# VHH binders against Transcription termination factor MTEF1, chloroplastic (MTERF1), part 5

Target 1, 262 residues: Transcription termination factor MTEF1, chloroplastic (MTERF1), of Arabidopsis thaliana (Mouse-ear cress) (q84x53)
Amino acid sequence: AGETSDTGILFREKLIYLQDLNVDPHKALRVNPSLRSAPISSVVSVETLLSSTGLSRPAVGRILDMFPDLLTSDPESEILPVLRFLSNEISISEQDIPKSISRCPRLLISSVDYQLRPALTFLKTLGFVGRDTITSRNTVLLVSNVERTLIPKIEYLEEGLGFTREEVAKMVVRSPALLTYSVDNNLVPKVEFFIEEMRGDVKELKRFPQYFSFSLERKIKPRHRLLKEHGILMPLSEMLKVSDGQFNHWLLELRLRSAERR

## First folded at step 27 (VHH)

Design j1 (from y3 with S52Y)
Fold by OpenDDE, look of step 27:
Structure j1 (fold): chain B 262 residues (1-262), chain A 121 residues (1-121)
Amino acid sequence: as target 1 above (262 residues)
Amino acid sequence: EVQLVESGGGVVQPGRSLRLSCAASEFTFDDYYMHWVRQAPGKGLEWIGYIYHSGSTNYNPSLKSLVTISRDDSTNTLYLQMNSLRAEDTAIYYCARDYEGSRDYYGMDLWGKGTLVTVSS
C-alpha cells in the first residue's frame, strides 16, 4: 500500500514538473509512453543539458513539448553527440549553438551518423569548405535528406540545365537557400518561365542564382509582363532586387528615355 | 541567412484585433507550408494553422473563427490576423516553415524567435 502510494505521488510530481516546464503532460505521455515509468531525474537531466547550452528555460520547454521523446532520451548518448557535432565538426560557437537549436530544433532529434554528418559530407562536396563552410546560418541544410532532397536538386541543375558540377557548386555556395527549394514547385517552373517566356540565357541563372528566391507569381511574372509590354530588357538582378517602388520608378525612367530617343 | 522573424506582438486589450507578421529571408513561401504556433504561459505548444503555396489554409478547429492566415508574396511576409482577443490568447506566437505539411512539428525545419502577445485589461 505504501509503495503504490509513493509511485502515485512521484508520478504526480513529474507531471507538475512538466507543466512548470511548459510541457503538456498529456501530450507527452501520449507521444512518449515510456515517460510514464521514467523517473523525474531523467527529465531533469535532459533539461539540464539543454540549459547548459544557453537555452532559456522557456525555449527548453518548447523544444521538449515539441519533441516529447527527448524527455526520456539519454543526454550523453543521444543529445550530447549532436551538440558536439555542431561545436566540433561545424565549429559553431558556444553562443550560436542555442540560436541554431532554437531556429531548427529538429537538429536535436537528428542522427549524427545517419543525417547530420552525411549531410555535411555531401555539402562539402558542393563547395561548402573553407570560407564557404557551413555555419550557424546554414545549419538547416544539415537536416535535409541527402538522397531525397539535396541530390535531386543538384541533378536537376546539372542534367536539366546543363550546368557542370563546378558551376552548380558555385551557385549553391553563393545561394545556399537554393538547396531548400523544391525542384517541382520552384526550380522547374521558374526555369521554364525564364527560358520560354522571358527568353533568357541560362547562363544568367548561374550568375544570379538568387533568381529562385523570388516569387514567380507575385514578383517575377508581373515585373516581366510590365517590361515586355514596354519592350524593355533588364537583367534579372536589376529586375528583382529592387522594391516595387524602385522598380516602378525605374520603369518610368526607362520609358521616358525611350521616348526621348524616338 | 535563411530565417523567420515574427513581429507585431504587444499588449492589447480584450476584444481588440491584432495582426502579426512573419518575414522570411532568403526563401519564398512557394515551397512550404507556413505555420503559426503559439505557446501560452504554463502550457504546451498549440498549433494554430498553416497556409500552403496554393493559398489553401488549414486551421485548428478551436481557433478557426478567430484567426486568419494570409501571406504577401511580394514582401515575402506571412500574417496572422486575430480578432476578439481574450486573456487566454496571451502567448508567444511563432511562425515555422514545413516542407511536408506535417502537424507533428517534425516537418518544421525553421522557426522564428516568436513574438509575445499579451491580452490584458
Scores: ipSAE 0.836, ipTM 0.943, lowest interface PAE 0.5, mean pLDDT 93
Fold by OpenDDE, fold request of step 28:
Order: sequence, then structure tokens, then C-alpha cells
Structure j1 (fold): chain B 262 residues (1-262), chain A 121 residues (1-121)
Amino acid sequence: as target 1 above (262 residues)
Amino acid sequence: EVQLVESGGGVVQPGRSLRLSCAASEFTFDDYYMHWVRQAPGKGLEWIGYIYHSGSTNYNPSLKSLVTISRDDSTNTLYLQMNSLRAEDTAIYYCARDYEGSRDYYGMDLWGKGTLVTVSS
């Protein structure tokens, strides 16, 4: 009778602690059944480690609620390796580690051996080395599956655009976000429009890979139509890197210049 | 830098409306489900809804009548319109992108820092 009472009290304390950490205890127990038998010290140890990185308590709570399995993870064998990877292999500064984690919490539940390191290795082959190395600004690339996500994009750029591996490498280093875009929903339709409607030179895409970061329907197509109506050719960079107001102003200026030459 | 930045939070009285913004950098919404998620004090994360590239939206049924998600592709900004705010709507509000289109937090690979909304009389 005494043991049952004590276990019940300890269990309640754990639930209260989770709530205080902004972790839904019911969700956590449902998703992570091992949490039921885990001592509160396990939760505290994980919190302590995450907090030691510079993460705020609200951020820690958010992450733990997001991924309840972390609540019963071994800090030394499951969490620390990720942190060490970010620090030692990616050379993320101590100040930027909590920023990286907060921005991409998936990092904490990613395997170093099966996800993060393979991604890094692959990215290095694409030219993410030296001054172009992976930083806290593009750690999201580390959680991308190499085979399922990264390679298909590279293959499309090579096969679809006819670029060499070296050319593609330069493109993605210049615009790392390119590796986060969908082939079917982003790259393909934008390439088709560029070639078929804009009658552009694919070499321009190599020089301005940021083309793929702009909306096809809301920016690229409308601006192209306007330019076409006025018989004006404009580089992609000039066409897309400006606000609507700036674009209209530039359009007017170009028209005026054209009129003066006539 | 690929990032999300929320703004528009603050202190607001009950019954009022508030619109939050989420500015995206170096990527477009064309490929992602863009989510709003909030976390109230003492509570876990609560999914609010998402908008997809087609403009289709999906909402938490408990919040559907009170919120509207929209986007402006010209400014690359996501919005959350909230009406008839209550004390229980006090929370940190986050925007996140999801390539998979799932409601699983695992699919949300990029998060903003969040913006605090406090509803108080």
C-alpha cells in the first residue's frame, strides 16, 4: 500500500513537471509509453542538457512537446552526439547552436550516423567546403534525406537542364535553398516556363539560380507578360530582385530610353 | 538565409482581432505547407492550420471559426487573422514550413522564433 502510494505521488509530480515545462503530459505518455515508468530525473537531465546549449526554457519545452521521445532519451548517447556533430563537424559556434536547434528541431532527433553525417558528406561533394561550408544558416540541409530529397534535385538539374555536375555544384553553393525546392512543383514548371514561354537561355539559370526562389504565378509570369507586351528584354536578376514599385519604375525608364533611341 | 520571422504579436483586449505575419526568406511557398502553431503557458503545442500552394487551407476544427490563414506571394508573407480573441488565446505563435504536407511536427523542418500574443483585460 505504501509503495503504490509513493509511486502514484512520484508519477503526479512528473506530470506537474511536464506541464510546467509546457509539455502536454497526456500526449507525451501516448506517444512515448516509456515515459510512464521513467523517473523524473530522466526528464530533468534532458532539459538540463538542452538548456546548457543556451536554449530558453520555452524553447526546450516546445521541442520536448514536439518530440516526446526525447523525454526518455539518454542525454549522453542520443542527444550529445548531435550537439557534438554540430559543434565539431559543422563548426557551429556555441552561440549559433541554440539558434540552429530552435529553427530546425528535427536536428535533435536525427541520427548522426545515418542522416546528418551522410548529408554533410554529400554536401561537401557539391562544394560546401571552405568558405562555402555548411553554417547555422543552412543546417536544414543536414536533415534532408540524401537519396530521397537531395540526389533527385541534382539529377534533374543535370538531366533536365543539361548541366554538368560541376555546374550544378556551383549553382547549389550559390543558392543552397535550391536543394529544398520540389522537383515536380517548383523546378520543372519554372524551367518549362523559362524555356518555352520566355525563350530564355538555360545558362542564365546557371548564373541566377535564385530564379527558383520566386513565385511562378505571382511574380515570374506577371512580370514576364508585362515585359513581353512592351517588347522589353530584361535579365532575370533585374526582373525578379526588385519590388513591384521598383519593377514598374524600371519598366517606365526602359520605355523612355527606348523612345529616345527611336 | 532561409528563415521565417513572425511579427504582429502584442497585448490585446478580449474580443479584439489581431493579424500576425510570417515573413519567409530565400524560399517561396510554392513547395510547402505553411503552418501556424501556438503554445500556451502550461500547455503543449496546438496546431492551428495550414495553407498550401494551391491556396487550399485546413484548420483545427476547434479554431476554424476564429482564424483565417492567408498568404501574399508578392511579399512572401504568411498571415494569421484571429478574431474575437479570448484569454485562452494567449500563446506564442509560430509559423513553420512543411515539405511533406503532414500534420506531424517531424515534417516541419523550419520554424520561426515565434511571436507572443497576450490577451488580457
Scores: ipSAE 0.852, ipTM 0.948, lowest interface PAE 0.5, mean pLDDT 93
Fold by ESMFold2, last read:
Structure j1 (fold): chain B 262 residues (1-262), chain A 121 residues (1-121)
Amino acid sequence: as target 1 above (262 residues)
Amino acid sequence: EVQLVESGGGVVQPGRSLRLSCAASEFTFDDYYMHWVRQAPGKGLEWIGYIYHSGSTNYNPSLKSLVTISRDDSTNTLYLQMNSLRAEDTAIYYCARDYEGSRDYYGMDLWGKGTLVTVSS
């Protein structure tokens, strides 16, 4: 037969093809029922496009198992625009495109018009331009929603740190990871602890935004308590950038020098 | 740059234990759900479990008695302890971070490249 309808043999061949790609066929059919009637040639076209980026076959299979709706996507209208966006608008090199996709497969299922380009445009208004433009190293920022995620983070940093919008924009351009932190689970509790418990100078957070990268409960609070117990004043960068072993050794050295002098 | 790197894989005999590590670069785990996910040869992805910064864990019920997930935020390292390994535990093991606590793969925005564990005689 020359039709797209399933027969037992044609359907079985599609399942074997999916298994050879390391795609769980039953999960894929549950998530994407249209796959049942899709010809194998359509699925192969999707694999062919993804492989042309330099992704290995195991990486393609992982992505398709992760997002089975891609198996019935039109490569030209639904996948290729993402690839063109990465290569032409972000200017990611041919050798870096598969690395960016492998680290963040969610790029492939993101709308260029409703997600990726609006995120890029917003980031450009903050100063991600020229020398500081978005690269293959921080494409995860492009999958963050502008209204729901990026704007609230900028506005909270302004409110919580007491800086102008321009100052916050410069901070995030210097430290783009700052845009990856949860407002509720990271920024709020760490700002509150710094201001209220550490009685900190917010200008230090401008100089050391890495403060937000450290665990509040397992590093910031314990080290603050130890320094307070011993009456030691230490810049955040010296307090937080070293391992627990190095911190405890340095604290002991400071105490020994104090005792020797006395 | 911002990345996850798994290590500790290799060839092990059935019945042995193995500990995998996952190191973060340029971010910390403390605000993310950190997941372990594996893919056996010829199979799709199988979720193993996650750990949140509060210490809360959640495991695939099929694997709960066989695995333990832990994290050391001071060294930015996630661990997977696996015990009584069997041939069916042969897989590539990935770590992933999950920004909003979603249980589906859409919520996992950053993945490592994986470490291979082979359980054979």
Scores: ipSAE 0.430, ipTM 0.796, lowest interface PAE 3.1, mean pLDDT 85
Fold by ESMFold2, fold request of step 28:
Structure j1 (fold): chain B 262 residues (1-262), chain A 121 residues (1-121)
Amino acid sequence: as target 1 above (262 residues)
Amino acid sequence: EVQLVESGGGVVQPGRSLRLSCAASEFTFDDYYMHWVRQAPGKGLEWIGYIYHSGSTNYNPSLKSLVTISRDDSTNTLYLQMNSLRAEDTAIYYCARDYEGSRDYYGMDLWGKGTLVTVSS
């Protein structure tokens, strides 16, 4: 049952081909046993399709080593639908397709019907439509599970911040990265610090949702501590959007001006 | 845009040290395990290690004595320090983010484009 193929010249040719792509053949066979019996022409057809998107050969090899199940995928029925979804339903340009795939290779192993399109449909209900539609710059949102990942984040922003669903939808459309943050490891601790320690007005977070993109320990806490020590009030955007050097410069200038006023 | 960008690669002589950087845009490292992964010519991906916001690191045991991963949250930058470089360290080096701290590539949802390090005389 294929044993001569496993030990013959054709099997060795397949192993050499994989090594030339920088795919570890031992790991690939362990993860995807079907690869053992697959003809090399089928494996080459997968590389051919991926290369046709504009991916470099090293990028193709990286993706195939990352996801060895792709090596035995049917290009027409399993890979091409993802590429068509990206080009036709998301309208990503031919130039940007390989960039999107290289940043998020998981797109290629995601079901269009069970993952990508349901995610897109949900995002459209939030207002990701028209000029605010999903683009090549935020396709990572499409690999997020709607029920286990996206909905809980929306619900926390609604319930944890006291905003309406409409307000939360507008926030995430303006700042789509909000849908990439962990509720437990990002949103909760940053909201708690803002309310309890900074004594902030939660409405300010609606105006400046980028707050959640900044490091709590390395930026938010230290800068708040310095402002509190000097009795200075500063808008979140001025407090957080600048480098440490620029922040320290502005803090020094504010302290000098207050000393001069008397 | 949400992205990772590696820098610091190039040609370096054996025995020397090299520091790679990975800059994040539009997200904060303190919510993610940040990984370094490399791919040498003719080889599959090799996980190097990760760092978490606590400062906790976890390394591939075969590389532990040769590399140090650090991060500077004030500049939102991840670093890989490599010492006593050898020809076998020639590879493309990638950074990646991971929500759960696995070494499973399926959990790493965002990757950089990679930076090439060539160790040669």
Scores: ipSAE 0.397, ipTM 0.780, lowest interface PAE 3.4, mean pLDDT 86

Design j1 (from y3 with S52Y)
Fold by ESMFold2, fold request of step 28:
Structure j1 (fold): chain B 262 residues (1-262), chain A 121 residues (1-121)
Amino acid sequence: as target 1 above (262 residues)
Amino acid sequence: EVQLVESGGGVVQPGRSLRLSCAASEFTFDDYYMHWVRQAPGKGLEWIGYIYHSGSTNYNPSLKSLVTISRDDSTNTLYLQMNSLRAEDTAIYYCARDYEGSRDYYGMDLWGKGTLVTVSS
């Protein structure tokens, strides 16, 4: 009747704890090998901190299964600074903190000093201040890398459209979604179509940056072809803001009107 | 606020079909890969698949014949059609957006709150 290994019992308890949180233990150990040697008390400390924000147990489990490296993070030095940043520098209310984290769990694995604060500082230089400051509604912008993501988008809008930094900043503050679009897969092909095929005036893109929110293949190109077929010129906002049903209804009326003239 | 909201979950009998919806607020799907991911009780996340603006889809091979993902960019709505539901399909279903089109969760920067589907006799 030999002795039971304390290491084996403690490891099994850790696996059961993870399963109870809906964290896949096999995947977690594969992604984060340090979890094997981590005491269960460290893992519990991470759950306890996340739960204290008001996150539900399923939300905590989801976050830990997404990012198993969090299971061995030090709550005080690696997680709490993110929470303090959100509450103190962004001024997100206690009731909105869990909502913001649940929508964008990547906030929790982002460095305050090397990612979140630099992004906030950069956004402030564009005019995200005062009435237009970053709030709980836009925190997803903070997980975008300044050098690799935000700056290239600003630079393309300057160089590709010929606008000043001040003009681009105003466009972006008015329409923050513009910072979420791919240069190569969205901005470039839509600018090329606008200039080369639609023969458009870039000043219209400054006034209507929402142009970049519409599908090039499913909305911009088909509607342009139909308007060109009927010899109609109209502003981008009128062309694109209506539903497909309204646009097709209007075109049917135009075709009927054309037949009546004969 | 920038968010995704799932709907259409509930209790459904085995063998039935169910269509889940995911609506975008304050952004459009056009330039994102849009994913469905689920989490069954006691298990980790299981990636279902994504759809890109071109209509191109990519599915978890284990689920490919059981599900269909579609999107309507004019209403900013993503859909998951599930047929011949089984008890094993009981899970919380999430939608997520992804800039790069990979299946790792680091690239998914915005998630919905989830909708519960329970398949029960």
Scores: ipSAE 0.371, ipTM 0.775, lowest interface PAE 3.6, mean pLDDT 85
Fold by ESMFold2, last read:
Structure j1 (fold): chain B 262 residues (1-262), chain A 121 residues (1-121)
Amino acid sequence: as target 1 above (262 residues)
Amino acid sequence: EVQLVESGGGVVQPGRSLRLSCAASEFTFDDYYMHWVRQAPGKGLEWIGYIYHSGSTNYNPSLKSLVTISRDDSTNTLYLQMNSLRAEDTAIYYCARDYEGSRDYYGMDLWGKGTLVTVSS
């Protein structure tokens, strides 16, 4: 007998705290073993900083369960720089910061110096400046790696389609969603279908980059098949921007005009 | 803005079924693995499954017989059908997109706000 150590009580209190936050303590300790020795005050300081942005307690808990390494992060040196980047360099309003984080929690685990600012700097070289600057509406672009993700997409549009860097930059500024599409799973198959099956002019993709936003299997291919069956030529924008009902109506009207000519 | 929005949550009796929806704004699903993930009160996140643009699905083995994930790319809508609901299915249900089809959350770069499902008598 000696006096009971309070370390077991403090560890139990930390587990209860995590459970109250909806953080699975077993998973958190497995992913982040240093959490075992971390004082509860350090963990509470992380919640306090995240809550100060306007995130609800359930949202904070979700983020911490998603990324348990945050539980042992130093708020001032590891989390606050991200928040300052969003408010000062992206100029996200106080009202929009919790929404941006809730939709893309990965922002909080991204290095400002090695990920967020390099991505912003690269996007600025494409023309995301002034009126077209990055806003709270597209912060997800900032978590894309410049060398492994963004540049390959730009290079494919240049080399695969034969466009200049200036032309590609204008395309992506006009249609930023282009930077969210997979080269292998979206751009390549859609370009191949457009060139090889639709026999399209690649310059039309420059004018209508929204082509890449439509489903290849459920919209592009079926509508192309119907137009081909009836010998009808239609610009991509007219082919793709309308509902199925309006498309079928236009198809019938064009067939009637063709029949009257005969 | 680029976002995901879940809907269809609410209070439902045990044994009933429920279908949740997730709508995309300003991007298409057909490039991404689309996931459903849930979080029960007092518990961490539980991955439910994903569907890929090919229609290929992958499910949490413990939930596979209870759920079906589907998508309608013409409306950019993801669905989760849940059958024979139990009290333990009470949770906030989220949809998320992911480029690589992994279960780790680092690859999921865009999440919805969640919709609450409560299963109670």
Scores: ipSAE 0.491, ipTM 0.827, lowest interface PAE 2.6, mean pLDDT 86
Fold by OpenDDE, fold request of step 28:
Structure j1 (fold): chain B 262 residues (1-262), chain A 121 residues (1-121)
Amino acid sequence: as target 1 above (262 residues)
Amino acid sequence: EVQLVESGGGVVQPGRSLRLSCAASEFTFDDYYMHWVRQAPGKGLEWIGYIYHSGSTNYNPSLKSLVTISRDDSTNTLYLQMNSLRAEDTAIYYCARDYEGSRDYYGMDLWGKGTLVTVSS
């Protein structure tokens, strides 16, 4: 009778601790059944390690609530390898590690051997080396599956645009975000519009890969229509990098200049 | 840099409305589920809703009547309109990108830093 009472008390204490950490105990127990039998020390050990990175307690709680399996993870064998990967293989500073984790919590639940390192290796083949190496600003790329996500994008850029591997590599290094865009929902429609409607030279996309970072419907198409209506040609970079106000101003200036030349 | 930055949080009185913003950098919303998630003190994360490239939205049923998610693709900004705020709406509000379309926290590969909303009389 005493042991059962103690177990119950300890369990309740664990739940209170989770709640104090901003982790939903019910969700956590549902998602991670092992948590029921795990000692509170397991949770504390994970919290301690994550906190040691510089993460605030609220941030730690957020992450643990996102991924309840972490609550019973082995800090040394499951979490620390990720941290070491970020610090040693990506060379992220201690200051930037918590920022990277907060921005992309999935990093913590990604396998170093089967996800992070393969991604890094692949990215290196694309030219993410030296001054263009992966940094804390691009860690989101590390959680992308190479075969299912990254390669198809590269292949489309090669096949869809007719670029060589080297050209594509240069493009993605200039605009790493390209590797996070959907082929079907982003790249294809924008390429089609550029070629078919804008009658553009694909080489311009090579020089300005940031083209794909702009809204097709709200920015590219409307601005193109305005330019076309006035018979004005403008480089993509000039067309898209400016604010609406600046664009309109430039449009007016171009029109005035054209009129003066006539 | 690919990032999300929330803004618009602050102290607001009960019954008031508030609109939060989430500015995206170096990507557009046209191929992502964009989520709002909040975390109240002492509570776990609560999913608010998302908007997809088609403009379709999905909301937490418990919050549907109180919130509206929208976006401005010209400014690459996501919005969360909240009406009739209550003390229980006090939380850090996050926007997140769902790259894989999993509609869960795992699928959300990019998070903002969050913006604090405090509802107090």
Scores: ipSAE 0.861, ipTM 0.952, lowest interface PAE 0.5, mean pLDDT 93
Fold by OpenDDE, last read:
Structure j1 (fold): chain B 262 residues (1-262), chain A 121 residues (1-121)
Amino acid sequence: as target 1 above (262 residues)
Amino acid sequence: EVQLVESGGGVVQPGRSLRLSCAASEFTFDDYYMHWVRQAPGKGLEWIGYIYHSGSTNYNPSLKSLVTISRDDSTNTLYLQMNSLRAEDTAIYYCARDYEGSRDYYGMDLWGKGTLVTVSS
């Protein structure tokens, strides 16, 4: 009767602690059944390690709620390797590690050997070499599947645009976001529109890979139509980098000038 | 920089409406499920809903009547309209990007910093 009471009390304390950490205990127990028998010290140890990176307690709680398996993970063998990878292999500063984790919590549940390092290796082949190529700002690339996500994009850029591997490598280094765009939903439609409707030179895409970061339906197509109506040719960078207000203002001025000449 | 930045949070009275914004940088919503998620004090994450590239939306049934997700592709901004706010709606609100449309947070590879909404009389 005494042991059952103690176990119950300890369990309750654990639940209270989780709640205080902004972790849903019910969800956590459902997703991570091992949490039921795990001592509260296991949770505290994980929290302590994550907090030591500079993460706020609310941020830690959010991450732990997101990935309940972390609650019973071994800090030394499962979490620390990821942190060391970010620090030593990616050369992310200590100050930026918590930022990286907050932006991409999946990092913490990614295998260094089977995901992060292979991704890094692949990225290096594309020219992501040096401390400033992979930063806290693009760590999402490290959690991307090489075969399923990254390679198909590279292949499309090569085959679809007729670029060499070297050219593509330069493009993605300049615009890492390219590696996060869908081939079917983003790259293909935009390339088709550029070639078929805009009658553009693919070399311009090489020079301005940021083209793919703009909305086809809400920005590229509408602006092109307006320019076409006025018989205006404009570089993609000039066409797309300006705000809607600036673009409209520019068009208005053009129209006014044209009217004055008549 | 590829990032999400939430804004529009603050202190509001019960019964009021509030619209939150999430600005995306260096990517478009064409390829992603864009999610809103919130976390109340002392509670876990609560999924609010998402909007897909087609404009289709999916909501948490418990919140469906109280929220509307929309987007402006011209400004690459995601919105969360909240109506008839209650004290229990006090939370940090996050936007997140998801390539696969998963509901288990695993697919959400990019998160904003969040914006705090406090509903108090």
Scores: ipSAE 0.809, ipTM 0.937, lowest interface PAE 0.5, mean pLDDT 92

